# Ledger of designs, part 2: VH-VL binders against q60339

Target 1, 183 residues: q60339
Amino acid sequence: MNETMKAEIESQDDELFDLTPSYLKKEIMVLACGNILFADDGFSVHVIEKLNKILTDKEKQKIALVDAGAGAPQQVLTLIDENSKTKKIIVVDVIDWGIKPGEIKIIEKDELPNPKYHRLDSHDWPLAPLLREVAEKYNIEVKVVGCQAKYISEPDVYIGLSEEVEKAVDKAVEIILRELRGD
Key: E = the ipSAE of ESMFold2; O = the ipSAE of OpenDDE; V2 = 0.75 times the mean of E and O plus 0.25 times the DockQ between their complexes.

## First folded at step 1 (VH-VL)

Design L5 (framework fv_relatlimab; at its last look DockQ between E and O 0.08; V2 from the best seeds 0.00; counts 0 for: pae E 11.1 > 2, placed apart)
Fold by ESMFold2-Fast, scan of step 1:
Structure L5 (fold): chain C 183 residues (1-183), chain A 122 residues (1-122), chain B 107 residues (1-107)
Amino acid sequence: as target 1 above (183 residues)
Amino acid sequence: QVQLQQWGAGLLKPSETLSLTCAVYGGSFSGYYWNWIRQPPGKGLEWIGEIYHSGSTNSNPSLKSRVTLSLDTSKNQFSLKLRSVTAADTAVYYCARGLKYFYSSGYYFDYWGQGTLVTVSS
Amino acid sequence: EIVLTQSPATLSLSPGERATLSCRASQSVSSYLAWYQQKPGQAPRLLIYDASNRATGIPARFSGSGSGTDFTLTISSLEPEDFAVYYCQQRSNWPLTFGQGTNLEIK
């Protein structure tokens, strides 16, 4: 069992174990990027935990909540192929967008770096160009729900969000619910 | 307040290596891209390259074979070496901070060094 | 690389007049364009980022507009200190590129 399969099962309490990841069999994926151990980097984990409590069992049959914090979100994206049922990915992550800490920024698919023109930075193993590439190849809708971070403690362990980012969790949940429910 | 201060040799002969250093004061060195940008006399700006606090670098394809970027995190300094200079490398050289946009390919420059005039002549 | 073409090369105006400067990209840069001011002997100063957002400390007379390939910097009423060279820059594609500049000179 890879870390992304384990993280998905833990995020979806009623999901059955399968050799094929269940998140690839659902139409919508909410992909939480970040790690609860690293201060504001835990933002997405808090968002996905609240969504897990709010979404109905019926909604969870079509919506996969994937916590990629323990593994690389890149690994989840590379598992998507033509047999996957994924039609939409909502990425939840902290961002550095030069805006006020705790402010939410919605990034549309066409705002993501074009893989043809992205910077070659092998040290970063970039999520954003990969997300754009996968989404274009398989005709998947993408939105990034980003929260401007104030403090990320990595590599040091620090559990807890800054006040500004903590206040943004409920706003992000509302935005995502509207996106998931088609209004 | 963030301030960038730069220094290095101003007069070079053809074939020599240009060496410039930039020091960052009053702000975090980590989390930003640190850049070199040049401006030949009476002409526009040309991006040379970037270095991240992790040591990861990228440089302009037109200059890549001659550019080496390095950093010293203990001193909050980053440096440019440009080898095999010619008269075409005569320019004012600036260091600058990149406002990183994660989920984006690029950024803008919010703080700049004072500039160093580099003249290459025989 | 994306080529940015600024026009006019030189703009001659008097204090109190409105200045309109253009920047055209060889392909779409979405809204990912900035404007800089450079005074003689000084480093460039960031004025506008992401097409229309004013940088910290920049006077309200400076405004930016546009998207895709066509962008404009407007100075609503010129002050003496505004006579300088202006550069546009794109962050859409690597490598980062600048326009060739517009020299705003006093008439």
Scores: ipSAE 0.243, ipTM 0.666, lowest interface PAE 2.5, mean pLDDT 85
Fold by OpenDDE, look of step 2:
Structure L5 (fold): chain C 183 residues (1-183), chain A 122 residues (1-122), chain B 107 residues (1-107)
Amino acid sequence: as target 1 above (183 residues)
Amino acid sequence: QVQLQQWGAGLLKPSETLSLTCAVYGGSFSGYYWNWIRQPPGKGLEWIGEIYHSGSTNSNPSLKSRVTLSLDTSKNQFSLKLRSVTAADTAVYYCARGLKYFYSSGYYFDYWGQGTLVTVSS
Amino acid sequence: EIVLTQSPATLSLSPGERATLSCRASQSVSSYLAWYQQKPGQAPRLLIYDASNRATGIPARFSGSGSGTDFTLTISSLEPEDFAVYYCQQRSNWPLTFGQGTNLEIK
């Protein structure tokens, strides 16, 4: 009795490990740029922290809050591809655009510096070209919520915001919430 | 409101060491760069050096070899020592609070001490 | 170091007149220029930072403009208390440097 051992080839369903980061599986990404270790550079981190406390679980299903301070914002943006679900990116960062400390400036994709038309100097926001590219290539809506820094402590570590920037955190949160909620 | 008060000896002989102290009131000592700036009589301003609350320092290359900056964080004070003074070091010395922006070297000064005249004479 | 040259050395005007002060940098400082006012026997007072931003408490008659190497401080209508020495200062490169000053005196 030749018992034909039917080797049940358990079809290991190659669960194609979706290598797409979880934050790119959501429709909206709020990207915090900056380092909490360097005074006002931590502005975006505080904004994200507050947003995380305010947003509902339902909202968080569609909204990814990403702190890029530990990882270069460029790394996050370069991971965006045709498989990403991201349709809108709100970048939060400190800026040095010659406005009053604590003042918030909102800019859209078309207002981002374009290397074709602008001389890029070391003081230009280095994320701008990449954001423009990603926005155009993948049809992603991009908005930047920038707060003018008063001071940055780099390379010395200081955890804390200037008074002006600290006050601006709540304003930024409000602005972003309106944007997120369609108000 | 932030106030800076400074003090030190106002009369020195050549080769002596200038010593000035600045105390900070009404604001955070940490998170800012603390500076010394001098002004010879009837002349412009010269930046001497800066110190951060961590102890990190930077000085004007023209004075670097003679300048020592220090902190006393327990008293919210910072000090300047300038060694081997000559008549050329006669000036009003100011302490000042500095605000440093990112993506650049340098910053501006929003609060100043009252100044201390230091005269070097034989 | 970056050399800041202010002009004129002395400006003589009357109250109510417009004052225009110039600061030129030996190399580009972008917009990283500040203006200070100094009265006799007093420490300098910050007026303008980042070329065009008015510091807290500074009257609206003070304004700054410029970028790169050429900067201007303007006082639209001089008040008696505005007669003083004005300094520009750059924060673009070390060491920090000041202009030689413009003396604004009463005519």
Scores: ipSAE 0.015, ipTM 0.603, lowest interface PAE 6.9, mean pLDDT 89
Fold by ESMFold2, look of step 2:
Structure L5 (fold): chain C 183 residues (1-183), chain A 122 residues (1-122), chain B 107 residues (1-107)
Amino acid sequence: as target 1 above (183 residues)
Amino acid sequence: QVQLQQWGAGLLKPSETLSLTCAVYGGSFSGYYWNWIRQPPGKGLEWIGEIYHSGSTNSNPSLKSRVTLSLDTSKNQFSLKLRSVTAADTAVYYCARGLKYFYSSGYYFDYWGQGTLVTVSS
Amino acid sequence: EIVLTQSPATLSLSPGERATLSCRASQSVSSYLAWYQQKPGQAPRLLIYDASNRATGIPARFSGSGSGTDFTLTISSLEPEDFAVYYCQQRSNWPLTFGQGTNLEIK
């Protein structure tokens, strides 16, 4: 288990009699949506691992680092309700936007597809319309920090980032830190 | 570089079935919406339908009763069948890629096949 | 279905001039509008997506603006290769629809 996942698991064990996930008790969520097992799809996990080492314990009281890459990131979002403390979500993910590999695109809430107009079903549950829907319903600020992938190995396991995406990890961490710290 | 190459019979009689295939080179087939779009000679563009790599499809309601979309993931190919053609179906048919990730996109067409003129005799 | 109406139908200009092409939607499409260029015998080429973002490899002289129902494609200084037909396309609602086109021709 990576240290970010381990920290979240240990926090939830302390709260077994309060079944609210610990990440919903914090004002800011950094949500990693990639899978480290599938080449560049692991970009977001590398980003949150570095954030976990850089953020202070005090900052982590307000900021949840959530690795949903091995699970269903849609399930993380569906647990948000009117009682959740979440005020801001920063999604970290790879994108296929037709830009240069390793280039970072920042996507705002109003740039996400409107869920009213998009087809949704169990075979194709796209994250972006759900993110917009949840954010609009609960008035949550959203930023997507997307890195253009070069290579995603799914379904084959390949651990490791392309050179271009590897170099983008530190840039993404810098962008996210400025956002978290208000610079 | 992603390239789409398409083929199929270009001359049909009324009532026959139009059948076109598009192959994807130089990029990932998985995680994208694969589309068919047509353009009658000298006219504008009409979206026919889409297929996702999972096999999920969606078609223009005006054509839905006659359209079948399919894919062969082992060959990175997807296909259009349009049944019961008439002269009104004469057009250049294009295959096109919709974007894989839906962060303010997913239904814009960034890569297109070369086009296939399909003529339906009168 | 959402109808996109482009104007003018034909725009006659010379190289070096500024071109302004309009696309109007029958209902709001928010920012979910793209622009394509099509030259004779070729497939359309994506120029602008989400109203204002240039696609990969598109020169800076192309810019898009607008939201809701009114959208504009601007070509700041026309080059000879820019004379073509331009289409807008929405993806706000199903089915996906295109405008009827603006023919940008050399005067």
Scores: ipSAE 0.000, ipTM 0.487, lowest interface PAE 11.1, mean pLDDT 81
ESMFold2 (binder alone), look of step 2: mean pLDDT 91; pTM 0.930

Design L6 (framework fv_relatlimab)
Fold by ESMFold2-Fast, scan of step 1:
Structure L6 (fold): chain C 183 residues (1-183), chain A 121 residues (1-121), chain B 107 residues (1-107)
Amino acid sequence: as target 1 above (183 residues)
Amino acid sequence: QVQLQQWGAGLLKPSETLSLTCAVYGGSFSGYYWNWIRQPPGKGLEWIGEIYHSGSTNSNPSLKSRVTLSLDTSKNQFSLKLRSVTAADTAVYYCARDYEIVYSGDYFDYWGQGTLVTVSS
Amino acid sequence: EIVLTQSPATLSLSPGERATLSCRASQSVSSYLAWYQQKPGQAPRLLIYDASNRATGIPARFSGSGSGTDFTLTISSLEPEDFAVYYCQQRSNWPLTFGQGTNLEIK
């Protein structure tokens, strides 16, 4: 029917209950920032799926695995506030930095652009300023695990990773497990 | 433990195809990018291209139309062919493996001994 | 492509002195910069990776610093074996690129 009416009803229902997402009630968030529909942009979804099978129920009490999709990571970050339990965010994303397809880059919090002092250069990574702002404001640790894409099919639907990026999934899982388990 | 040894023709005439091969000993061929890098006499280093054990390649845009990279996984070898050579292609050519300590690579720890390629006139 | 400019082109020093070598990138390379040493007739040897980390087996007198566009390689007290050509290399953008080198020579 009518999108505006449906949105109003949903908003009214939200006010009746505590609708704080469960992932904001956990200390560690692994945030997947890709879309499975667009070839290598699905990298982060494959990483999250493997982590979900490997992590124990005990670990999942402290670690939230969040499949945000391409358009929603900004929304997830915006919901973080003083009442959130988040102390660490591990971002998993596909990048285009003109390096080898399937190469993994680890980006530390201090490498993220500070909006006051730095600009995004020619790489243009829209999530980074917001991620840094939220992390500084709420004293959250950040690590980004990025993979260089070979092919992103957007706007065309293509489910499946290039061979280089597919092999990077296991490497990313290993890095993230080390980060989560304190090696 | 890991050692790279390379060979190929050292003297070429303009318009010929350069062909070099690199063999890997003492380590796994899979899981790494294998690279070619050259150095013209008295000048700096220039990255030529890379090949993954799957056969996927990337090469320097300045050389892409002339470069073919290949591998033979059964022999742990990878090869460079550079077509239509000119005097500007005179250089020492090195094969190299990505540095394994840096998880994602793109730095080079193990290098072949180098092959001087001279293109006359 | 990213252009790396090294300075000085030639640095003349004596053993025991401190050497400071510069590499400037045409665009930010974050911390994705390495330093190599090359002696005549030899392949380059990796010294420093990701701006400030020593590669395996590299003596503590070698250190790297910098981020973004400005990077420095420092050799705190030169040994006779350190006189060589030094190259910087970025891995931030494809294609991978190297600087044109600094020749560190005996005074």
Scores: ipSAE 0.000, ipTM 0.479, lowest interface PAE 15.0, mean pLDDT 82

Design L7 (framework fv_relatlimab)
Fold by ESMFold2-Fast, scan of step 1:
Structure L7 (fold): chain C 183 residues (1-183), chain A 118 residues (1-118), chain B 107 residues (1-107)
Amino acid sequence: as target 1 above (183 residues)
Amino acid sequence: QVQLQQWGAGLLKPSETLSLTCAVYGGSISSYYWNWIRQPPGKGLEWIGEIYYSGSTNSNPSLKSRVTLSLDTSKNQFSLKLRSVTAADTAVYYCARHRWLQSYFDYWGQGTLVTVSS
Amino acid sequence: EIVLTQSPATLSLSPGERATLSCRASQSVSSYLAWYQQKPGQAPRLLIYDASNRATGIPARFSGSGSGTDFTLTISSLEPEDFAVYYCQQRSNWPLTFGQGTNLEIK
């Protein structure tokens, strides 16, 4: 926790102290899973940066834009519990589908692997089993907006998206806005 | 034990629409992609397309304009329609499944021979 | 599309012998290659996935190796039921593609 969050909690005079992050107190979470340092892996960061400039302050009261950072999406998901107000998670990430670079594929909640029915073997996208488990346990709607990468520079630092993936950023923003606004 | 059973018309004339259905027994239809794959006599295998439980589809670009994939979750069935058939569409057609993110086919239907007469 | 080329087209061997079947990709498929067995009048059966992993129920005499563009299926000691057509398949790029097959026939 940082000092700003601590100060905000201390101002809640009429309630029990709650260490719950503010993004878990909002109905909708847009979860960015990528790392801007590794070329096309930065796709999701560019998407939420554009959403942050487009969404109104009123919309942001109900919609959390979460930059999980490299290796942190699992940690964000594990913080969800019975007290969380999350009703919908929109996950934004690069996924290797074996399709054309820059193509977007939408995955619905019921498409995610379920450990009850299938052995987990998600070597291409490790988030899927945890996302399915959390969503089923807490009755959360899920939509995954996945983009096929052309180039991921990891372990080398390279800031910038391929042309194909950069075009996909605007398409993903449009898809997410329609999902958020009911268009 | 998962089983796929398929059926549909076996003899067609050029320009007609091929229609095949595959039923899933002994397993959930969710979390898998349901596929159609064909094999012309004496030739190799050609992937036609896939459908997921949500209705999401992908098709082979060479066939995309003629292919319609559908899924009926209440019956645990999925179907292929291939429009404007020609003699080149003569093949054994198979339904098959693969896991999400793992496009390897672990269970197959028995196959349906489709002959397009001249 | 990625083209998979299998060699030889026909391989004639006797039971007890070692079979080696090749699959070459027109561009790298990393380790994303599978092998199937098909007997006359039957659907293909998955043998090997991700280049070297045996599918459930597949006997230990079947093994896969390779990465990138060059892949091999090995049957260490042929049994009578192993005479069939074998296909490789890649999942690296869409559309999914298969090789033209190798016919393993009894001598």
Scores: ipSAE 0.006, ipTM 0.501, lowest interface PAE 10.2, mean pLDDT 83

Design L8 (framework fv_relatlimab)
Fold by ESMFold2-Fast, scan of step 1:
Structure L8 (fold): chain C 183 residues (1-183), chain A 119 residues (1-119), chain B 107 residues (1-107)
Amino acid sequence: as target 1 above (183 residues)
Amino acid sequence: QVQLQQWGAGLLKPSETLSLTCAVYGGSISSYYWNWIRQPPGKGLEWIGEIYYSGSTNSNPSLKSRVTLSLDTSKNQFSLKLRSVTAADTAVYYCARGWYRSTYAFDIWGQGTLVTVSS
Amino acid sequence: EIVLTQSPATLSLSPGERATLSCRASQSVSSYLAWYQQKPGQAPRLLIYDASNRATGIPARFSGSGSGTDFTLTISSLEPEDFAVYYCQQRSNYPYTFGQGTNLEIK
């Protein structure tokens, strides 16, 4: 529904009156871009919830799981600066690329559109030009784990994934875990 | 359900500025591109431009020098200004919602506002 | 800009018949094409998005197909309420463009 940033799953740390979000103090960020209220747009939220249960407390010290609403990923990316500890971003999102519903598409950093091409297809995945720019500027590794949606109910509330997209959740979790653990 | 309601002055003289506003009811203005599309009487549809909640805009190059799009998130409204109108700008003007990130199409439309430009 | 050409300009049919409407793009739009229905005095209504996906609430008799430059909207068995003007629209490139419309009229 809203482009409202949701808090990092882990509790915020306000030591020393530091206003920097905790997810910018960790070397790896898993950025969930969807909204659970809108059918398949909830894909990334289901992925990040499973990761939260699987990752150990030790792993969570270096890996931030960020639940950002449908439009809030742009806000997260704009907060990255030279003092951030972020070295790698794994983006989890639904895509609309005309492939089979539930099919997972992996996009590497060098495949992201450069600024020259953003005007041609900015509506297809609006994060791509900003993600590329931020990653190049701050030397951050990027991997996008996208899933083809079948049904998005927005603006109507419908909690639940299509069968095809639900099956894709476990595949995405496995891919991300291998990426995080270096398997 | 989500509804769009439009208003603005419908009768203009050549050289004046057209000003239209569209209010969003029943849903948030965030997470969508908000569009203006026009239709001259008896003719087809022409896309004018889009605005995102961040203030970013894209406009039809044929109209870009005359078009200003704005958005007021506190009022859940967005607006179109078209400068230096001529008789060729006579049309029904529609506001419309474009889906953000999932599927790009115009799924809800305002009722339309007939704008007549006459001497 | 990408030009969309719709054919025929006018299609005269009776209820119960199949309607086939064509939209041709001047360059590839991949699958990024939508179809709209417009009745006199009303705003357009979204029917099909991404070439073949039916919008919520749209009856099963409406279907879309095609990719690249050639697209088709099919209405399998016309109902009286289906007689209207139909527009295709591409979202592949700025500016977004519409076809000139096909007027589906009762014979």
Scores: ipSAE 0.000, ipTM 0.474, lowest interface PAE 12.3, mean pLDDT 82

Design L9 (framework fv_relatlimab)
Fold by ESMFold2-Fast, scan of step 1:
Structure L9 (fold): chain C 183 residues (1-183), chain A 122 residues (1-122), chain B 107 residues (1-107)
Amino acid sequence: as target 1 above (183 residues)
Amino acid sequence: QVQLQQWGAGLLKPSETLSLTCAVYGGSISSYYWNWIRQPPGKGLEWIGEIYYSGSTNSNPSLKSRVTLSLDTSKNQFSLKLRSVTAADTAVYYCARAYIKYGGTYYYFDYWGQGTLVTVSS
Amino acid sequence: EIVLTQSPATLSLSPGERATLSCRASQSVSSYLAWYQQKPGQAPRLLIYDASNRATGIPARFSGSGSGTDFTLTISSLEPEDFAVYYCQQRSNYPYTFGQGTNLEIK
């Protein structure tokens, strides 16, 4: 008799949950793509740790610092959809560009590999073509702040940066702060 | 120093399946594309296909229906199977490494296996 | 597919001379062109990548130039060990393709 009405009232609750990762709710993402266990491949981790100490709480409301190891950056990128707030991604990683170890190179979105080459036989893409695909699909500004590696120890564990790459950390931080602050 | 060593059956009859394996020494199989390239006697080079560490593959459209590429990360090896061979598949087969990350600068074949002569005859 | 045409097919020169080898693409490959050297019974050896960058361990006498459809490999002063077949290769589009080769032989 009153069971249906009671069930309707008892089923009303104000509990809401949102499982969207916090970094997808911010306008800017700084994505560290290296692994601290593999010598110079740890460069990006040192950069975002330094940014975390420098950025204000107010800046962190709009800027996400994401530590993603080898392979995990692809997972972060695949979570981006039309509901994400991401407008800009700054990728931080080591590169192998044939320049002097510790030199910084800025790679623009249109310099990234064309994703057409990598769609023919698999959806498990290398990072750079996937980054370009996601950026073009969702109209996201992309910049890669790359540091020329001297030594990558993978698969052997070796914690520590080469002298040249260690010196590049502060330069990369300065470049990223200019990108984040608009000058 | 990275070294590629390859092996497999060198003498085949028409309609059989070619199977070649390449082992990677002195370096990680991760983060690279692993390639097969062939060269018929007295002729130029022909790209067969590539496999990325994750298992993603691309192959030459002229060979795609007959080519299977695989890799075994636990053994640091990758393999080519080419089915339904004919005399036209007689060639030296090479495995090779290519690198690509954040650009095209290092997408080239920087390390090659020693080559395996495959002869298809009845 | 992109066709790469190398010229000349055979180049006969003496040690100490300058060698100039050409590679022409049927459509633009930007700078995504490499050069390889192959000696009889051996795998190809990477010489030049991305049109003009010398690979590790390659002597300074080797240089590459060009972009788009027209590319050149230059050997400034030939050494005896340089007489070999040379191939260009593009990585701009699938399938990746090679030229037919230029045979550099002693005159």
Scores: ipSAE 0.078, ipTM 0.559, lowest interface PAE 3.4, mean pLDDT 83

